VH-VL binders against q8ixk2r445to577. Designs and how they scored, part 127

Target 1, 133 residues: q8ixk2r445to577
Amino acid sequence: FFGMLQNKGLTDYCFDYNPPDENQIVGHQVILYLCHGMGQNQFFEYTSQKEIRYNTHQPEGCIAVEAGMDTLIMHLCEETAPENQKFILQEDGSLFHEQSKKCVQAARKESSDSFVPLLRDCTNSDHQKWFFK

## First folded at step 7 (VH-VL)

Design kk60 (framework fv_axatilimab)
Fold by ESMFold2-Fast, scan of step 7:
Structure kk60 (fold): chain C 133 residues (1-133), chain A 120 residues (1-120), chain B 107 residues (1-107)
Amino acid sequence: as target 1 above (133 residues)
Amino acid sequence: EVTLKESGPALVKPTQTLTLTCTFSGFSLSTYGMGVGWIRQPPGKALEWLANIYWDDEKYYNPSLKNRLTISKDTSKNQVVLTMTNMDPVDTATYYCAHKLYPGRAFDIWGQGTMVTVSS
Amino acid sequence: DIQMTQSPSSLSASVGDRVTITCLASQGISYYLAWYQQKPGKAPKLLIYAASTLQSGVPSRFSGSGSGTDYTLTISSLQPEDFATYYCQQHYETPWTFGGGTKVEIK
């Protein structure tokens, strides 16, 4: 699977990674942004190692969640995917983070006109269902 | 079909408070993602955003006017109310309310506008 | 606040002409740029949002492009009903700010 990773509940919103510095692609939070269809910051790959890769720059970035956190952060990809970088894209569209036992949910960022993906207890909400477009 | 209509006084005296009501149909402010904003336009001038309210009661105000503005909603009546205190002749403008589908989207459907003149 | 500068402030064109209007943001707005059309005495009408996404019902002769701080609205073949004032708006960060407008007049 590769392409725009879109939310079923927020029908026009996609995973987006737009760091302020093109020379430093890691360390920043992944956001949700209107699907603009221009690739680049919204182009992701889901791999057989259960990674969500950002391949527009080298070295490749992989989405991770640090212990005790609920935000998705861009890390460097490793030859063997560490547990904090593994997400199971389930048949129903849920994106399950194995290490935390939580699901990725589209959520409103407080006091901001924006959305972000966050780890939350798994539910059958459309805000927790994702697909590649 | 989404429609919005502004209502309020056509004439306001300096120092008075303006209250405008936006009455809408075709959507509910109890629906996830829905919002309504207010924008004004002085005669012959550019558009200026004033305030926005969302389904979850999150409110946003233009910082230049924040101390003068209050936005509220009555979801059961399909109404959004904007109050602006201490009116001045420079506040003379056509005031619009507009629909917003989700945070991050633009204002897609606008009311016809209501002209407010501030003079003594 | 993000400042939006539109150019030109006005232009004269004939039916069938290609018209280009530019909008410059004082900082990067990450494609969150909308274009509105306003006819005299009427409310603005949304044409484009997210820089290049056409609003439903808007003719394909309207197109948007750009990135970062620089954005353009193009009307590929001007029609009689297109004579109007056009406004850009960044919908990236509050306060949402509009450009000064570009009046497209009959030549």
Scores: ipSAE 0.285, ipTM 0.781, lowest interface PAE 2.7, mean pLDDT 89

Design kk61 (framework fv_axatilimab)
Fold by ESMFold2-Fast, scan of step 7:
Structure kk61 (fold): chain C 133 residues (1-133), chain A 120 residues (1-120), chain B 107 residues (1-107)
Amino acid sequence: as target 1 above (133 residues)
Amino acid sequence: EVTLKESGPALVKPTQTLTLTCTFSGFSLSTYGMGVGWIRQPPGKALEWLANIYWDDEKYYNPSLKNRLTISKDTSKNQVVLTMTNMDPVDTATYYCAHKLYPGRAFDIWGQGTMVTVSS
Amino acid sequence: DIQMTQSPSSLSASVGDRVTITCLASQGISYYLAWYQQKPGKAPKLLIYAASTLQSGVPSRFSGSGSGTDYTLTISSLQPEDFATYYCQQHYRTPWTFGGGTKVEIK
């Protein structure tokens, strides 16, 4: 799967990664932004290793969640995908983070005027359902 | 359809407090993602954003005016209220309230505006 | 604060002309840019959001483009009802700031 990773519940919102400094790709939080259809910052690849890769710049980034955290952060991809970088895209559209046993949910970012993907207890909410467009 | 209408005094004296009410229909501020903002425009000048409130009561203020501004909502009345203290002639402007669907979106539906003149 | 600079501040055009208005942000705004049209004595009307997405009901002659700090509004064939002042707005980070406006006048 590859393309723009869109939310079922927030129908106009896609995974988005646009760090302020394009010369430093890792270390910043993944956000949700209006799907603009231009690829680039919203183009992701779901790999056979269960990674969500950001290939717009080199080196490639891989989305990860640090232990005890609920935010999705861009990390450098590793030769063998570590557990914190593995997400299982299920048949119902849920995106299950294997290491934490939580699901990715579209949610309000408390400190800003934005939506972000966050880890939450798995529910049958459309805000936890994702698809590639 | 979404409609908004501003109300408040047309004339305010210097040092007084301005209170503006935005009354709306076609949406509720109990609905996930809904927001209402206030924007003003002095005669012949550019637009200036003042404040915003969301369904979850999260509030944003223009830092240049933050110590003078208070925004609140009454969800049951479909109203948002903006209060601005210590009015000055430079605050003379048309004041608009506008609908905002979701954080990150633009202001899509605007009220007609209400002119507030600050003069002795 | 993110400063928005519009150019030109005014322009004169004829019906049928192609009009372009530019908006420059003092830092990258990740496509969080909107364009508004304002006619004399009226409230602003949203034309475009997310840099290039047309608001429902807005004629296709209006288009937006750009990325990073540089954004453009284009009117492909100016109509009589398009004579107005146009404003850009970044809604990436508070305070949400507007450009100074571009007045499109009849030639």
Scores: ipSAE 0.346, ipTM 0.804, lowest interface PAE 3.0, mean pLDDT 90

Design kk62 (framework fv_axatilimab)
Fold by ESMFold2-Fast, scan of step 7:
Structure kk62 (fold): chain C 133 residues (1-133), chain A 120 residues (1-120), chain B 107 residues (1-107)
Amino acid sequence: as target 1 above (133 residues)
Amino acid sequence: EVTLKESGPALVKPTQTLTLTCTFSGFSLSTYGMGVGWIRQPPGKALEWLANIYWDDEKYYNPSLKNRLTISKDTSKNQVVLTMTNMDPVDTATYYCAHKLYPGRAFDIWGQGTMVTVSS
Amino acid sequence: DIQMTQSPSSLSASVGDRVTITCLASQGISYYLAWYQQKPGKAPKLLIYAASTLQSGVPSRFSGSGSGTDYTLTISSLQPEDFATYYCQQHYNTPWTFGGGTKVEIK
């Protein structure tokens, strides 16, 4: 799977990564922005290692969640995917973070006019359902 | 189905405080994602955004006017109130309130506007 | 703050003409650009958001395009009711800023 990773509940919102410096692609939070259909900052690849890859920059980035955190951040991809970079896209659309046993949910970023993907206890909420388009 | 209407004084003297009320129907500010903003337009000039409030009571202000502006909501009355202190003749404008579906969206439905003249 | 420069400030056109209005942002706004139509004495009406998404009920003769800092509104075949002032707005970062407007006048 590759393309825009869109939320079912926030129907106009997609995973988006726009680092402030193209030469420093890691360490920043993944956000949700209006889906524009033009690739670039919203183009992601779901790999056989269960990674969500951001291939717009070199070196390639992989979405990760650090221990004890609930935010999705960009890390460098590794030859063998570490557990914190593994997400299972299930048939119902839920995106399950294997290491934490939690699901990715669209949520308001505190004190910001934006939404972000966050880890939350798994529910059947449409805000926890994602698909590539 | 979504409608908004501005109300307030048509004439304000310099140094006074302006209070405008936006009364709306067809949506609730208790609904997830909903917001209401205020935009003004001086005669013959461009639009200028002033403030925005969301369903979760999060507030945003234009930095150039932030120390003069207060936005609040009364969800039970379907009203949003904007207060602007220390009015000046350059603040003469038509003031609009407008609906916003979600953070990151544009203002999709606008009220008719109310003209406020600031003069001695 | 993001500066929005709109051109031209005015243009004259006839019914049936193709009209193009441009909007330039002082920095990249990632397709978060809206277009509004305003007739004299009336409130603005949203035409397009997210650069190219048509608001429900807006005629298909209106279209938006662009990327990065450069955006365009096109009216493919101007109708009598389209004579108005058009404004662009970046809805990417607060403060949300508008262009200076383009007045489309009868030729």
Scores: ipSAE 0.285, ipTM 0.784, lowest interface PAE 3.5, mean pLDDT 89

Design kk63 (framework fv_axatilimab)
Fold by ESMFold2-Fast, scan of step 7:
Structure kk63 (fold): chain C 133 residues (1-133), chain A 120 residues (1-120), chain B 107 residues (1-107)
Amino acid sequence: as target 1 above (133 residues)
Amino acid sequence: EVTLKESGPALVKPTQTLTLTCTFSGFSLSTYGMGVGWIRQPPGKALEWLANIYWDDEKYYNPSLKNRLTISKDTSKNQVVLTMTNMDPVDTATYYCAHKLYPGRAFDIWGQGTMVTVSS
Amino acid sequence: DIQMTQSPSSLSASVGDRVTITCLASQGISYYLAWYQQKPGKAPKLLIYAASTLQSGVPSRFSGSGSGTDYTLTISSLQPEDFATYYCQQHYSRPWTFGGGTKVEIK
């Protein structure tokens, strides 16, 4: 799958990656922004290795969760995906991070009125359901 | 159908505090993501955003006016209240409240506006 | 703060004309641009959000385009009810900021 990774509950919001420094694409938090349909910062690929890849820049970025954290951050992709970069996209749209046993949820960013994807206990909430558009 | 209506005094003296009420229908401010904002427009000038309040009671203020503004909600009455202290003639404007579907969305439905004149 | 520069400040047009209004942001706003229409004595009405997405119920003669810092509102065939002032707004980063407005007047 590839395209805009959109939230079922927040129907207007998509995964978005817009780092402040284009020469340093790694280490920043993945955010949610209004789906604009133009690709670029909102174009992601879900791979057979269970990665969520950001292919707009070279080298390619892969979404990861650091140990003990609940935020999704951009790391460099590796030939063999590490466990912290693996997400299981389930048939019901849940995005399950197997290493932490948690699900990705659309949640408010505490320091702003923006939304971000965060790891939370898995529920049947539409805010934890995602699809490629 | 979403509707909003502003109410408050038409005339305020310099140094006084302005209190405006936005009464709405067609949505609840307990609904996930929803918010209400206040925007003003001085006669013949551009629009200026003042403050937002959301379903979870998070509040955001325009930094240029933050020490003068307070926004609050009464979800059971479908009301949002904006208070602005130390009014000055430069604050003469039409004040609008407007609906937001989610944080980061544009203001999709606006009230009719209420004109506030600040003079002695 | 992101500054929004709108041009022209006013224009005169006839029914049936193609009207173009531009909006320039002081920094990239990633398509988070809205267009509003305001008639004399009335509240603004949302026409377009996310640069090019038409609000429900808005006539198809209105369209938005642009990217980065440069955005355009086009009215393909001006109607009598379209004589109004138009405002752009970035809804990318707080504080939300508006352009100075473009008044579309009858010729």
Scores: ipSAE 0.082, ipTM 0.721, lowest interface PAE 5.9, mean pLDDT 88

Design kk64 (framework fv_axatilimab)
Fold by ESMFold2-Fast, scan of step 7:
Structure kk64 (fold): chain C 133 residues (1-133), chain A 120 residues (1-120), chain B 107 residues (1-107)
Amino acid sequence: as target 1 above (133 residues)
Amino acid sequence: EVTLKESGPALVKPTQTLTLTCTFSGFSLSTYGMGVGWIRQPPGKALEWLANIYWDDEKYYNPSLKNRLTISKDTSKNQVVLTMTNMDPVDTATYYCAHKLYPGRAFDIWGQGTMVTVSS
Amino acid sequence: DIQMTQSPSSLSASVGDRVTITCLASQGISYYLAWYQQKPGKAPKLLIYAASTLQSGVPSRFSGSGSGTDYTLTISSLQPEDFATYYCQQHYSKPWTFGGGTKVEIK
């Protein structure tokens, strides 16, 4: 499925990727921003390989979490998805990152007037529940 | 219902410090995501953002005025206080406090504003 | 600082007219844009946030559009209560900056 990936707890916030540097499409942190319905930086695809894919810019990006980190960053997609790029969208809405055994939670971005998705221990919090709109 | 009201002196002499208080109801600044900002408007001029404070005590200041501004909150009193040092006649403006629901949101509910005139 | 250039500075219109106000940012602001309405002697009122999302209670005749650096506020059928000054604001990067305002006056 595809569309805006929205948080249940932060009702108006969606996954958003808008790198400020045109020459470096990948390597930046995924953020949460108000769902605007314009597609583009908020349009994501959940693939059969359990990737969260960003196709607005080329080359195509896939969300990943680097070892030891809790932030979601944009990586290059691979022909076969590596473990750090696999997220399981559960029936309860939780987004489970297989490699770390943690869940994606909406949280405050340090030093910024923004929310971001971060890896946290899995709970039943609505801040850890996501759905495509 | 969210309401905010500014209070402070109507007249300030050059070089003095301005202290403005924003008293609010309908939300708590201990609630996750809540914030309050200060915006001013000189007579006949555009709006200018001054400072913002959030529920977690994180503070932001307009860099042009940062060395003159201090923002603080008293969650028990439902108040946010802004101080601005070394007032000058060009600081004459209507000062507003306004509510922000979350980081990244716009200022959705504004106080009525308080006019501050800086003159000798 | 991100400069917000608003145009026109003023316009005259009649009830029922379609009014368009433009806001140009000096760099891309990725939909971190809000529109406010201010009537004489009153505080600003939020109309639109996230470039195109209508604030609760705001009439549907108001709409916002745009992307990148270029944003537009449209009033599809101007009403008597819409004569006011309109301001855009970016909150993509601090300091958050406002446009110079557009005064919508009765013709």
Scores: ipSAE 0.333, ipTM 0.803, lowest interface PAE 3.4, mean pLDDT 89

Design kk65 (framework fv_axatilimab)
Fold by ESMFold2-Fast, scan of step 7:
Structure kk65 (fold): chain C 133 residues (1-133), chain A 120 residues (1-120), chain B 107 residues (1-107)
Amino acid sequence: as target 1 above (133 residues)
Amino acid sequence: EVTLKESGPALVKPTQTLTLTCTFSGFSLSTYGMGVGWIRQPPGKALEWLANIYWDDEKYYNPSLKNRLTISKDTSKNQVVLTMTNMDPVDTATYYCAHKLYPGRAFDIWGQGTMVTVSS
Amino acid sequence: DIQMTQSPSSLSASVGDRVTITCLASQGISYYLAWYQQKPGKAPKLLIYAASTLQSGVPSRFSGSGSGTDYTLTISSLQPEDFATYYCQQHYSYPWTFGGGTKVEIK
């Protein structure tokens, strides 16, 4: 699967990664922004290793969650995907982070007028359902 | 149909506190993603954003206004209230409330505005 | 604070003209840009959000483009009802800031 990763509950919002410096694509938080249909910073690939890859810039980035954290951060992809970079996209649209046993939810970022994907306890909320367009 | 209307005093004396009420219909501030903001415009000048309040009671203020602003909501009355302390003649402006959908969206529906003059 | 510089501050145009208004942000705003139209004595009206998405009910002669720090509003064929002041707004980072406005006047 590849394309724009869109939220079922927040139907206008897509995964978005816009690093401040294209020469340093790692360490920054993945956000949600209005789906613009132009690919670029909203274009992601879901791989057979259960990675969510950001291929718009070189080197390629992989979304990860650090132990004890709830934010999705861009890391460098590795030849064998580490556990913190594995997300199981389930048939119901849930995006399950197996290492933490939590689901990715569209939520408001603290102290910011923006939405971000965060790890939360799994529920049947449409804000935890994702699909590629 | 979303509608908003501002109300409050037309004349405020220097040092007084201004209280403006935004009464709305066509949406609820208990609905996920809903927000209301306040914007002002001095005569012949540009628009200036003042404050936002959202469905989850999260509040944002323009820091340039010296901690003079308070925004609150009463979801049962469909009202948002803006309070601004220590009014000065330079605060003379038309004050607008406006609806927005979700954080990060633009103000899509505006009230008609209420003119507030600050003078003795 | 993100400074929004709008250019020109005013312009004179005739019905049928192509009008271009620019908005420059002091830092990247990732398409978090809106354009508003304000007629004398009236509240602003949203024309465009997310830099290029036309608000429902807005005529197709209005278009927005841009990325990063540089954004443009274009009116392809000016109509009598388009004489107004136009404002850009960034809502990428608090405090939200507006441009100084561009007044489109009859030539």
Scores: ipSAE 0.262, ipTM 0.771, lowest interface PAE 3.7, mean pLDDT 89

Design kk66 (framework fv_axatilimab)
Fold by ESMFold2-Fast, scan of step 7:
Structure kk66 (fold): chain C 133 residues (1-133), chain A 120 residues (1-120), chain B 107 residues (1-107)
Amino acid sequence: as target 1 above (133 residues)
Amino acid sequence: EVTLKESGPALVKPTQTLTLTCTFSGFSLSTYGMGVGWIRQPPGKALEWLANIYWDDEKYYNPSLKNRLTISKDTSKNQVVLTMTNMDPVDTATYYCAHKLYPGRAFDIWGQGTMVTVSS
Amino acid sequence: DIQMTQSPSSLSASVGDRVTITCLASQGISYYLAWYQQKPGKAPKLLIYAASTLQSGVPSRFSGSGSGTDYTLTISSLQPEDFATYYCQQHYSFPWTFGGGTKVEIK
């Protein structure tokens, strides 16, 4: 699976990663932005190791959640995926983060005119359902 | 069909407070993601964003004008109100309200605009 | 504040011409860019959002492209109804800012 990772509830919003400094791709938060179909910052790969990879830069980035946090950030990928970088894309479209036992939800970023993916308790909300386009 | 219409005084004296009302139909500001913004345009000049309010009552203001601006909504009346204090002749402009579908989206539907002249 | 520099400020063109308008942001805006068309005495009309996505009902002769700080609006074959002023807007960072406008006039 690869392409734009789009939210079912926020129908025009996709995972987006566009760091301000291309020479430093690690440590910044993944955001949601209007799906534009131009590739690059919205092009992700879902791997057999349950990673969500950002392949437009070398070394490749992998989405991760640090212990105790609810934000998705970009880390460097590893030969063997660590638990904090594993997401199960389920048949119903939910994206389950194995280490935390929580689901990825499209949510409003406080005090900002933007949406971000955050870890929340799993529900049957369309804001927690994702698909590759 | 989304429609918006601005209303308010056509003439304001220097130092007075301007109050503009945006009345809309075709959407509700109780709907998740919905927002309304205010933009102005002085005669012959570029567009300038003033303020925005969302369904969750989050408010954003242009910092250059923040101490003069207040935006509020009345969801039951389908209205958004902008007040601007201490009016000056340089504030003479056409004032628009416009719809946003979600945070991060562009202004997709605009009102017709209302001209406000500030003169003694 | 993010400064949006739009060029040219005006241009003269004939029906059938290809027109390009450029918008330069003072910092990267990650495709948070919209293009508007404004005819004299009328409210702006959204043409393009997310840098390249055409708004519903807008003719396919309009297209947007660009990334980072540099964005362009192209009209592939200018029509009589396209003579207007065009504005770009960034909505990446507060305050949201508009370009100075490009007036497309009859040659």
Scores: ipSAE 0.263, ipTM 0.775, lowest interface PAE 3.7, mean pLDDT 89

Design kk67 (framework fv_axatilimab)
Fold by ESMFold2-Fast, scan of step 7:
Structure kk67 (fold): chain C 133 residues (1-133), chain A 120 residues (1-120), chain B 107 residues (1-107)
Amino acid sequence: as target 1 above (133 residues)
Amino acid sequence: EVTLKESGPALVKPTQTLTLTCTFSGFSLSTYGMGVGWIRQPPGKALEWLANIYWDDEKYYNPSLKNRLTISKDTSKNQVVLTMTNMDPVDTATYYCAHKLYPGRAFDIWGQGTMVTVSS
Amino acid sequence: DIQMTQSPSSLSASVGDRVTITCLASQGISYYLAWYQQKPGKAPKLLIYAASTLQSGVPSRFSGSGSGTDYTLTISSLQPEDFATYYCQQHYSSPWTFGGGTKVEIK
């Protein structure tokens, strides 16, 4: 799939990547923002290798979760996807991070007036359900 | 239909504390994503944001005023209260409360505003 | 803090005119920009949020565009009820900041 990755519970919100420095696209947190489809920051590709790719820059970025962390961070894609970059988009819309055995949930960013995707214990919550628009 | 209404004193003396109440209907601050903010406008001047409070009791303050501001909510009464200490004539303004649907969203519905004059 | 600069501070226009108001942010705000309309003695009314999304009930003659630091509000055919002061606001980073306002007056 390729498109805007939208949350079922926060129906106005999509995955968004807006790095503060256009020359350094890796190392920043993925956020949730109002779905607008303008520019390039809300378009992602879900690959057959279970990656969520940000294809709007060279080299391509891949979403990853560092060991022991709950935040989704943009990393460089590798020729062979490492385990921390693999997400299973399940039939019910859950986005399961295989290495941690947790699900991606739309959540409030701590000490910020914004939302972010975070790893949480898997539940049947609409805030853990995602669909490509 | 979302409605908000501000209430409080029309006149405040310098050094006194201002307390403003926002009473609303059409939404609850127990509902996921809901928030209320306070904005002021001195006569003939631009708008200035003061504070936000959300359903989860997260609070955000304008850094230039944060040591003077306190925002709180009473979800059961559908009220948000803003307190501002050490009032000065430059704080003379119309004070508005406004609804926010989600963090990061703009203020979509505003109260009518209440004029506060600070004078000896 | 992010500073918002509006231009012009005022303009004169006639009914039927195309009106353009510009808002410049001191840093990139990634489409987190809103436009408000305020008539004398009244509270502001939200017209547009997320730079280009029209608020429910707002006439289609209002449109927003822009990216990065440079944003524009356009009124395609000015109506009598559109004479007002317009404000932009960034809602990207706390504290939320507003532009100085643009007063649209009858020519």
Scores: ipSAE 0.282, ipTM 0.755, lowest interface PAE 2.7, mean pLDDT 88

Design kk68 (framework fv_axatilimab)
Fold by ESMFold2-Fast, scan of step 7:
Structure kk68 (fold): chain C 133 residues (1-133), chain A 120 residues (1-120), chain B 107 residues (1-107)
Amino acid sequence: as target 1 above (133 residues)
Amino acid sequence: EVTLKESGPALVKPTQTLTLTCTFSGFSLSTYGMGVGWIRQPPGKALEWLANIYWDDEKYYNPSLKNRLTISKDTSKNQVVLTMTNMDPVDTATYYCAHKLYPGRAFDIWGQGTMVTVSS
Amino acid sequence: DIQMTQSPSSLSASVGDRVTITCLASQGISYYLAWYQQKPGKAPKLLIYAASTLQSGVPSRFSGSGSGTDYTLTISSLQPEDFATYYCQQHYSTPRTFGGGTKVEIK
């Protein structure tokens, strides 16, 4: 699976990552933005290790969730995926973060007047359903 | 069809408080994702964003004006109210309210604007 | 605050001309860029959002392009109703900021 990772409930919104500094491509929050189809910031790969990879810049980034947090942030990919970087894309479209037992939901970001993916208790909401386009 | 209309005083004296009301139709601020913002434009100058309010009552303000601005909604009346304290002649502008369909989207439908002059 | 700089501040053009207006952000805005058209005495009208997506009902002669900090609005064949002031807006971060505007005048 690779391409734009789009939300079923917020049908126009996709995972997006645009670091403000090319020399510091990790440590920033993944956001949701209108799907623009121009690749780059919205191009992700779902791997056999259950990683969501951002391959636009080198070194490669992998989406992770820090212990006790609910935000998705960009970390460096490792040769063997650590548990905090593993997401199970289920048949119903749910994106399950196994380490926390929570699901990725399209939600509000208080500080930026935008949508972001956040970990929330799993529900059967379309805001927790994702697919590659 | 989404429509918005601004109302308020045409003339405000320096140091007074301005209260503007945006009355709208064609959508509800109880609907998931709906929002309304306020933007102003001094005569012959560029647009300046002031504040946004959304269906969940979350509010965002221009930091340079945050201590002067309050935005609120009355979903049963289809109204959004903006209050701005300590008015100054430099605040003379046309004030617009506008619809947006989610955080991160552009302002797609605008009201006609209401001119507010601040003068003694 | 992200500063938006438009070039040129004004231009003169004739019907049928290809017009290009540029918008430069002081930092990367990840395609969080909209273009508005404003006619004298009227409210702005949304033309383009997400840098290149045409708003419903807007004529196809309008197009947007760009990435990072540099964005362009193009009118492929200027019509009489296109004489107006054009504004770009970033909504990548708060506060939302607009460019200074580009006035397209009759030559």
Scores: ipSAE 0.272, ipTM 0.769, lowest interface PAE 2.8, mean pLDDT 88

